# VHH binders against q9y6x5: the designs that were tried, part 8

Target 1, 379 residues: q9y6x5
Amino acid sequence: LPPKLLLVSFDGFRADYLKNYEFPHLQNFIKEGVLVEHVKNVFITKTFPNHYSIVTGLYEESHGIVANSMYDAVTKKHFSDSNDKDPFWWNEAVPIWVTNQLQENRSSAAAMWPGTDVPIHDTISSYFMNYNSSVSFEERLNNITMWLNNSNPPVTFATLYWEEPDASGHKYGPEDKENMSRVLKKIDDLIGDLVQRLKMLGLWENLNVIITSDHGMTQCSQDRLINLDSCIDHSYYTLIDLSPVAAILPKINRTEVYNKLKNCSPHMNVYLKEDIPNRFYYQHNDRIQPIILVADEGWTIVLNESSQKLGDHGYDNSLPSMHPFLAAHGPAFHKGYKHSTINIVDIYPMMCHILGLKPHPNNGTFGHTKCLLVDQWCI
Below, E stands for the ipSAE of ESMFold2; O stands for the ipSAE of OpenDDE; V2 stands for 0.75 times the mean of E and O plus 0.25 times the DockQ between their complexes.

## First folded at step 1 (VHH)

Design a41 (framework vhh_7uia_1)
Fold by ESMFold2-Fast, scan of step 1:
Structure a41 (fold): chain B 379 residues (1-379), chain A 126 residues (1-126)
Amino acid sequence: as target 1 above (379 residues)
Amino acid sequence: QLQLVETGGGLVKPGGSLRLSCVVSGFTFSKYAMAWVRQAPGKELEWVSSISTSGSYTYYEDSVKGRFTISTDNAKNTLYLQMSSLKPEDTAVYYCAREPYVWSLGDYRSEYFDLWGQGTQVTVSS
């Protein structure tokens, strides 16, 4: 029987939520599996970029999903113009479900993971659900488990995406203990449902399950706003993305736009593309705009001085508030092992190893995850 | 009890102006982004404009940029679309829609909207 893996993402699950709230179901999962306390995600710390980094092992400049809203300078295409189903945006990398289908003549299944409802290199996930936020976790789980049991060729790689706690993190902010407690309790119950369903179907003992997330969340405030309109008129540039990383496409001389922005606020850094810090790995792609603004943690870039957003992400990936966690259980993983930190790009080569796939060239380091695996020597 | 009600549609000549209103009930703008989406006869749904939960940032489809203005009045629970310099190609049924996810702002998919109004007809003809 080929090895099987289910990859689950709870969007916006900040690593330290595990320390601040009780997760009885997740803790039971971890007792018989592994926990990575912090996952260092890629910059920018946004949903589409990091979800694609998990399944490709690549930095955003390499896989091409550089933001949730993008403009490609060469082709003049806009991502935010409802063309996210255009394969063009996704074709700069090969995600693991494509590799799984092409190398081993196996099937893949997907419940809402970003990119899985798009043909990438002329290959779409064998089984998938078109993205719809209204579809319940239970329906997504029903489809995934049905496909894991009733497919030919067999489904060996499956993904499941859930929008919480990200939506509530934005709405309430991560420091709202009452509201976040209710949301996170619901997520823990969904993890309990997942484990129970897999056990009842006889899948639990032979399935590798990874539970992770794409980023964290930080508290925002009406007292921490950067008003871009106070520094530059809209007629001088096209805004490709706003906050907390603003992507600026100049309509006039780039230097003139830069000079108007560079002293706008002490709470953001203004970079010409070639001056973006190397540690971000956010420079070598036509979809990265000529000027990038990076707000300090908890600061929101606005156009007219107000924001009701109480939580946000997208900030510097060195910030612990931006880090998710990773928990895993199954025949490939040790039991009761805790690891401090891995890079989010390390997940892809680890998953390829578990599935017996040859990874495409990637930015991950297999050595960083080997201590999690029973068939590897740890040092 | 959750409801969106659009008003303000009608017949207008090219170059004219019109203001659409959407009264919301059962929720507040502080928790949801809002959008205007239109459908011209025989065409697919087209996103027109979105406004953030704070009202502080707005996004527009390129063909309406500089001509349309989206705004909210929290005291009146009303979303507006002020349309100016109207063109025959702006003729459509205009829908008010609620966006439950912050990351979906400006990234139109019909599935991202969890609550829709009934629509109001705007006709631009001479």
Scores: ipSAE 0.000, ipTM 0.144, lowest interface PAE 17.2, mean pLDDT 87
Fold by OpenDDE, second read of step 2:
Structure a41 (fold): chain B 379 residues (1-379), chain A 126 residues (1-126)
Amino acid sequence: as target 1 above (379 residues)
Amino acid sequence: QLQLVETGGGLVKPGGSLRLSCVVSGFTFSKYAMAWVRQAPGKELEWVSSISTSGSYTYYEDSVKGRFTISTDNAKNTLYLQMSSLKPEDTAVYYCAREPYVWSLGDYRSEYFDLWGQGTQVTVSS
């Protein structure tokens, strides 16, 4: 049978949730599979960029989804969660579902994974759902599993996306044990539902399943605010993306804007585009604005408004609070194996290997995931 | 106590109709997906139909599509299977079963269901 892979993302599932909360279903999943405890995601640590990095193996500067909100100065186009359907934004890379679908006797399916409802390189997933946050997990899971089970040509790669625990993390903060316990319990139940559904359909033994996330969540506070209005007049710049990594488009001389911001707060680093640290791999793209502001962990960049978020993400990708996890199960994976860390871009070459796809050039390292795979030598 | 009780089975002629009922007790009916499974003489258990928790999604095995309809009445804590155009091949003991999520097709395993009824006999014969 041709290999099949289901990639599942629970948005904003911080890695250490596994240590601080209980997940009976997920732990059972892990017990019968593999766990990567920490996945170092890409900078910035936000939803669209990281989800696209997972499926392309590329850093943000390379695949072109550099934020949840973007602006292209040449075309004057804007990208946002409410305006993400233009292939212009996605065509700088080839996601794995496109690669997969272009193979003979294969098709791809997607339930609301970022970019899957957009024709990329004139190719859209054979089966997909238009993004709608109101659609239940049940419906998403139903469609994905039905497609995996009954499609011709067979669906060999599928994606499933869910917005929790990110939304709740924002609302309650990751340190709210009472509320987050409830939320994470629900997530675990959904994982249980997923596993049960796969078993019911007879897919469980033959389907490779990856459960992961795009980023973590850090605790924010009203006591940790950086007010830009205290440092620079709003008329001097356009805010393309906001906290915790603000993208600044100057309306006046860039140097002047920079000078007004560089000492705005001791809890914020201000970078000219050319001075962005190399370790971020966040420089070589025209969609990155001339100045970026990077707040310290737990700090929120605001204008003359108070943030209502008690949790946020997007910070330095070296921070453990920003890291998701990866768990996997299926014929391609070992059973009962735990691994400490991988890079999020490493997932792509691994998935390509599992599916027998030739990967596009990418930033991942296949060697980092070899120990997860039964057919590889683990040194 | 958790319990499923099937009723409505009987003898019917080919082309006839029957309506099976499954009354649920001991748990919140609306929080579980439900299924019908049948076992013909000398054959293995066969999944027939499932309905999602919300009732919004229904699933049928190919052999019963267009003939059988699964439904629920949450107020009565009852699962139904309306069977029409019955065939001799439909002769079996029909069981209702509780499942955490709808089962639509695939390799059936009885252990995947956590609660079963006693079954009701359906016989289709001229």
Scores: ipSAE 0.000, ipTM 0.258, lowest interface PAE 15.2, mean pLDDT 92

Design a42 (framework vhh_7uia_1; at its last look DockQ between E and O 0.01; V2 from the best seeds 0.00; counts 0 for: pae E 23.3 > 2, unsure alone 58.8 < 65, placed apart)
Fold by ESMFold2, look of step 5:
Structure a42 (fold): chain B 379 residues (1-379), chain A 127 residues (1-127)
Amino acid sequence: as target 1 above (379 residues)
Amino acid sequence: QLQLVETGGGLVKPGGSLRLSCVVSGFTFSSYAMAWVRQAPGKELEWVSSISGSGGSTYYEDSVKGRFTISTDNAKNTLYLQMSSLKPEDTAVYYCVRGEYKFLTGDYSWPKGFDPWGQGTQVTVSS
């Protein structure tokens, strides 16, 4: 009976939502499983980089998905959320679903996890949905459970991605308690539906389930804008990514561009690539641009415009507002155990262990998660 | 034994059309994702298009989007690639592949002894 694992992400689920809102279904899930209260994610704290870090165990500089918007100067290729299908971008790492389905008598399934509709190393998930944000959670769940129950060779690793509470966090901001309470209640209901569906199909007792997220959310304001056009002529650079970490490709002398930007705002740090703090692990990839601008928490970098989201993410990964949680349930996990912190890159080697896979070289530390697992000596 | 037989290639002028077929045996066709890949002379293998086992989801490489259509006929265990508005850049050997084939990471060449892949079908777009 090969072990099975379902990895679920609710995008933008900030760790402290767990203590500031009510989650009866998620609380029951945690009570019968494990909770990691605080997951330190990777910088940049954006969707594509962090979802790929979960499934590769690598920092962004190593797996090559360094932002949601990227440019490669040698090939002149662009990457964006509407232009993400070129395997060129993804091929610097091997995600867990590829390793899993290359094993004898195993397959992988995916409901819209970033990268699962791309043929990475000429390998696409055995069963997958092309990304489409209009597809309901119920349809995603129905496809995943159908594949888990009915596939030959059996699906042993599956992923499920949902856009909330990220979308609503951007729209309302995390401090809008009334709207966020409504959104988070709907998400808890979806978690209840997930557990009930697994029970009804006979999957619950022998399926390992991880519920996690890629990042949190911080409050933004029209009073906290950094206007780049006030500091530098737009013609002097190419803008690869804007906020809250701007990626700047100079069109003129790099030092001149840096000097025009370094005093632009006290709420923004300006780094030459070689000066990016070592703790970010964000330097050693050609896709990282020569200058990056890092806004302070809650500040938004804009050109000469006023419109912006009310909540955002992508800030310094040391900020608690950027951190998600992790909960897990299943035969591999203890019951009723809480752990304070792990690094998001630690999830990959833990998943490989659960599935009996040999992990590729990675930045995770298995020892950080071994106390979650029933088959490990913890003390 | 897994078998994949590609047909329907040939010589065609720019702007022309071809329909590639891949007849499969040795596995439950509707349970697996299927794809077309191609190799142009002197180039690495390139993914062209894929389709889910259910037939509900399709993916296309940017240069073929709007010109190529992938489809299946589960009753005949057959995968298709309808190619239209063909360009000289489409000249390649086209291979049909099943999901879960084994590749080493970072290597797009055909490994010796990789049995699931057929002989391919040559498509030549030339004046």
Scores: ipSAE 0.000, ipTM 0.105, lowest interface PAE 23.3, mean pLDDT 87
Fold by OpenDDE, second read of step 2:
Structure a42 (fold): chain B 379 residues (1-379), chain A 127 residues (1-127)
Amino acid sequence: as target 1 above (379 residues)
Amino acid sequence: QLQLVETGGGLVKPGGSLRLSCVVSGFTFSSYAMAWVRQAPGKELEWVSSISGSGGSTYYEDSVKGRFTISTDNAKNTLYLQMSSLKPEDTAVYYCVRGEYKFLTGDYSWPKGFDPWGQGTQVTVSS
């Protein structure tokens, strides 16, 4: 029987939540599996880009999902969470569920994972749910586990996505112990439900499960705001994406716009596209706008309207607050093993290995995850 | 063709024991996970225990852990549930179910979506 893999994402699950909050169910999951304490995600550290990086092994500049909000100057198309269904945005890469589904006697399933309700390269997951935030975790879990259990061809790769603790992180801030404890307890309970469901269905012993996230969350404050209106007139640019990495489309000369912004705040770096630091791997894509603004950790870029968010993400991907974790359990993984760090793009070649898939060219390094796998040498 | 037949239910006093059996026919017993679920009058179906096809893994709901034991005899195509230290709250119809969802429109929730089901056996715990 072909190996099976369930990839689960809890959006915005900051890695150090594991240290600062209690997770009885997740800890049990980890105890019987593996933990990567920190996953260095891709810049920018946003939802759509990082989820696509997980399943493609590519940096954002390569897979083309460079933000949650995008604009293509040639086609005049816009991308957003409410407008993400055009394959145009996704077709610059091949996600793993497509690769998997194109294999003989295999199918893929997805519950709300970004891009899974879109035909990519004319292929859509055999089983999927259209994104709807109102659909409960239970319903998503029910569908995923049903498909894993009874599909023909068998579902060998499945994805499950949940919007928490991201939404609450935004609302309360990651350092709000009272509110976030409640939220994270619910998340842990959902993990418990997941594990229990898999056990109930008799899937637990043979199913590889990865629980991870796309990014962390940093504490914001009304005292840490960068108001662009104090530096540049709205008529001089279009804002394609906002805080904490604003994408600027100049309406006047780019140099003029840049000069107006470059000294706007000591807590914000302003980059011309060609000057974006190489370490971000965020330059070689037409969907990246001519100017980007990168706020320092915990700072929020605003216009005249103040931000209501107490937490945010999207910052420098080297910041620990932006890092998610990865936990895994199943036949492919060791038991009781902890690893310090991997890159988020490393997950793809690992998943391909587990599933016996030939990976597409990617930026991941399989060697980084070998210590997690029972069939590999850990050197 | 697919059939599950439960036996072993009955009336027992609190603290007593019962052993339920489920004889399977129409499919390869060892190829499927099996489960016990129960339904008390006026209550929703409740998962009780599951066992992997190989029999190597067993799982229990919290309320029955330490009291119930699920097992199989592949040679007899029979699933068992040994119940001990029974409580009044254990009173229910107990169903044997194959660990496979039926793809039907309407209800995909566990355990209702599983197929096939036995006819059930009544367990009554009363003083």
Scores: ipSAE 0.147, ipTM 0.668, lowest interface PAE 1.8, mean pLDDT 93
Fold by ESMFold2-Fast, scan of step 1:
Structure a42 (fold): chain B 379 residues (1-379), chain A 127 residues (1-127)
Amino acid sequence: as target 1 above (379 residues)
Amino acid sequence: QLQLVETGGGLVKPGGSLRLSCVVSGFTFSSYAMAWVRQAPGKELEWVSSISGSGGSTYYEDSVKGRFTISTDNAKNTLYLQMSSLKPEDTAVYYCVRGEYKFLTGDYSWPKGFDPWGQGTQVTVSS
């Protein structure tokens, strides 16, 4: 009997929300489990890239999901919808559910995790739901728990994704304490429902559960806009992605486009692809465009228009506002242990260890997470 | 003619160091991803480390992280593997490889007869 793992993501759950708001259900979960206070995500700090990094252990330039909107210069394909089901975009890596199913007598289950409704290397989760934002958390939870309890071969790896608090973070901004308090209380109640459901079904004591997120959120404002149309005529370039990291494909000479952009705003860095900082690990992929614009925290790039977003993410991954957390509970994890920081790419080799899978080559380091695990020593 | 020549192996004590070299010819070195793979006696071929052809992105098997360093010298068309803190389990024939090893996914994609393999260099770690 292989061990079982449920991986849960609450999109856009900024790490310091844990310090500024009350989470009675999550705190009870943590008290009998482990907490990593900050997870350093990958650049760019966007949903699809970071969700795929969690399950592959790879930087975005290596797994190929480099943004929520992409263009591949070699094949001339466009990824304009973050739920695009063309396997081409996902096939540069092998996510953990694929590896899990390649082991004899194992199944995987998925409720809405990015990429799980796409066949990757001709493999899709044994049980899955097509992405639909209208499906309730309760329905996703009902399906996951049914599959964990009633599958042959057994489901050993399951994923569950929820769109909040990201949607509300965008709408209200993370500094709106009244609205964010209400939203985060509802999420804490969903965590309570999750734990209660697992206990009721007899799953709680023998299931490893990870609760994490892909990124944080920072406050935006109508007073912090970068109007790209004031810098350059849009006849000179094709816009592949806009804000806060703009991906620019020049229609004229690259140097001319760069020169028009490089001094446009004091709140934006302009990089030729080869000059993108090495620490981002965001250079070596054909889907990364010839010119990248990186807005400063809280600044929004616009095309001669106002922005409706009061919160956003995608910014520099060194920013604490962009960091999520990780909490975990189960037979693999210590009880009452707190750890300061891991890299988001470290989650994958840890999960492979828990499940007894040999990881594919990856950018994570198992040593960074070993202190969380009962079968390992912190040196 | 394409060729890869591995050198630098030898007998070393546990905790010792070795530097492996792979001299390549017959192709534009910087245009290809390169990797080190090893085969221990009676074991299957194992990927050790890889380096991209363009920007020096490097990847390592978990058991060698912090102990081995892969690098290139494009002017000399040479791939290196600097090995430190060597362990008996590092004993193997080491090969440099070019082409279609899909190191990002851990899979080999070798068209038979098309990708060059070198003769390898033997590393023995024994007290």
Scores: ipSAE 0.000, ipTM 0.144, lowest interface PAE 20.9, mean pLDDT 86
ESMFold2 (binder alone), look of step 5: mean pLDDT 74; pTM 0.772
OpenDDE, look of step 5: ipSAE 0.000; ipTM 0.220

Design a43 (framework vhh_7uia_1)
Fold by ESMFold2-Fast, scan of step 1:
Structure a43 (fold): chain B 379 residues (1-379), chain A 126 residues (1-126)
Amino acid sequence: as target 1 above (379 residues)
Amino acid sequence: QLQLVETGGGLVKPGGSLRLSCVVSGFTFSDYYMAWVRQAPGKELEWVSSISSSGSTIYYEDSVKGRFTISTDNAKNTLYLQMSSLKPEDTAVYYCAAKTYFRLYGDTSSYEYDYWGQGTQVTVSS
């Protein structure tokens, strides 16, 4: 019988939260499993891009979900909330649930992971929930566990997505220890509920479970704003994405727009597309705009207004504040093993190995995760 | 210039209903993600509901689900919040907010909206 894997994401779970708060349920999970202390995500450090990188093993320039708001210059399509179900945006890669369903006649199940309610290469997750933030963690968990236990062909790959601690991280900022303590304690309780439900249903001993996240969170302030309207008039460009990475489509000469922006703020780097640092792997896609502005950590780009945002992400992926963690438990994983760092693109080939799937070409390196696995040797 | 103007607030008794309207000028709101955000006396801003520019994606805060309905009229550039079964804890200033680049999947924070109205007061009391 094929191995099974449940991939769980708590959006915006900054890695160093593990050091600053108590997680009794997560600690019990890790004690009998593995912990990767830092996961280096892809740039830009946003929800849609990084969730798609986890399940494809590709940099954003390769999988095509390059931001939460996008414009494709070739087709002239705009990506927004209303367009997130257009397969056009998701078809530049093959996510693991598609591969899972097309190899060995297996089923996939999804509770709200980005892309799972979209037919990608004419294949949608066998069982899925349309995205709705008002659906409780309990209902998502009930559906996932029902599908894991009562499906034919068997569900071998399942995903579960939860919006916290990202929503509270934005609202309170990660330095608000009182509010973040309450939120993170609730998340730890949800992890306890997850483990208890899997044990009650007889799934725990034979199911591989990965708990991870897409990015971290950094503190923002009204004292750290970059006003684009003080640098350039709106008639000179179309704004595709704003903060903390602004995507600029010039309406006049590109060099003229660049010159107006390049000395606007000491807390923002301005790049022509071809000058974007190679380390970002954020250049080779038509959805990446001709000029990209990157705010320094904790700085917010605005249009002649204040921002009430106390926390944000999207910043340089070298920043530890942008890094999530990965914890895992199950028959594929060692018990009580800690690893320092992997790349977020490495998760995909590891998951393919666990499921016995042939991975599509990807940017991950299996060697980076082999020390986590019982069927691999690592000195 | 972009403007958001809220109306429809007032005094209502517990169990009553109110309909809030937000008239958008200076742009077509079909180009923006729209939301209602409230601030109760002595409390922080609380996101209530949001709706995508197409009207296809709608979200509600748990405490208002089944009682509040968000909707749009694109021809009138107007956002609505129909409030029913009002409770004293619903007493707040209600703000209309707009975002060109609404963050999805966990990014529902009230602090992510680019443009805000001046607010309309809703008071639920006997």
Scores: ipSAE 0.013, ipTM 0.287, lowest interface PAE 8.3, mean pLDDT 88

Design a44 (framework vhh_7uia_1)
Fold by ESMFold2-Fast, scan of step 1:
Structure a44 (fold): chain B 379 residues (1-379), chain A 126 residues (1-126)
Amino acid sequence: as target 1 above (379 residues)
Amino acid sequence: QLQLVETGGGLVKPGGSLRLSCVVSGFTFDDYAMAWVRQAPGKELEWVSSISWNSGSIYYEDSVKGRFTISTDNAKNTLYLQMSSLKPEDTAVYYCTKDRLYSPFYGTKYSPLDYWGQGTQVTVSS
């Protein structure tokens, strides 16, 4: 019987929340499994890019989902909420569900993980739900567990995505202890529901489950705004993405636009594409614009307006506030093991190993996750 | 010239329903995301819901989940917002927009909004 894996994401679950709030259900999950305390995500620290990095093992410059809003200079296509289902944007990589279906002739199932409702290399997840934020966690879980039990070929890889605590992190900010406590308690209860459902269905003992997230969250403020309109007129550029990483496409000479921006704010770094720090691995893709602006942690780039946002992400991936965690349980994983840090790109080759798949070339290092696995030597 | 025309607002009692429409001219919906945003008297602009035109990916603000439904009709170049179980707190001018919105997931994305319609007034009172 092939091994099975369920990958669960709670969007925007900052690793440090584990230290400041009680998670009895998650703690019970970890007691009989493993915890990675920090996952160093990829730059930029946004939802679509990092979710695609988890399932491809690639930096954003390599998998092509370089932002939540992007422009391809070669084809002149624009990616945003309006065209997230165009396969063009997702075809620069092969996500694990596609490899699972094509390499091993197995089925995949998805409850709203980014990209799973898109045919990528002419292959769509065998079972999937079109994205709809109003669909409950319980309904997503019911579909996933039904597909794990009742599929031919067997579903061996399943994904489940949940929007919280990201939505509340944006609305309240991570420093709002009262509201964040309520939201995080609800998340812990959903983890309890997940474990209980898998136990009741007889899946728990033979299923590998990974609970992770794509990024963290940092506090923003009306006192920390960068007004881009005070620096440069709209006639000189096209704005591809705004905050906290602005993607600028010049309509005039690039150097002239750069000179108008470079000293606009002490709380924003302005980079020509070739000067983007190598440590970001955010340079070698046509969808990365000629000028990138990177706001300092907690600063918001705006166009002559206030911001209602009290929390945000997208910032420098070296910031601990941007880091999620990873917890896992199942026959592939040790029990009661804690690990300090892995890179988010390391998750993909680990998952390929668990499923018996040959990974596509990737930026992850299998050695970084060996200590989590029972069938590996921790050296 | 790009134009957005909102209709369907009105006076309704708490618990009632309304369907808002936004007719688009000067471009096709195939190339754009569409959103509903609202502004109550003396309040900040609030994002309500968005839909990706070709994909059908749908997002809602927490206070309207389960009560409002966003949809499109590509043949009519029309965006809809079906509102049910209306509350006095839903009283606002409702606008449709393209490509630029504030979202609880994405924060402030683009503003000022270049492509606002005239708006349609929704009033929920006895």
Scores: ipSAE 0.011, ipTM 0.471, lowest interface PAE 9.5, mean pLDDT 87

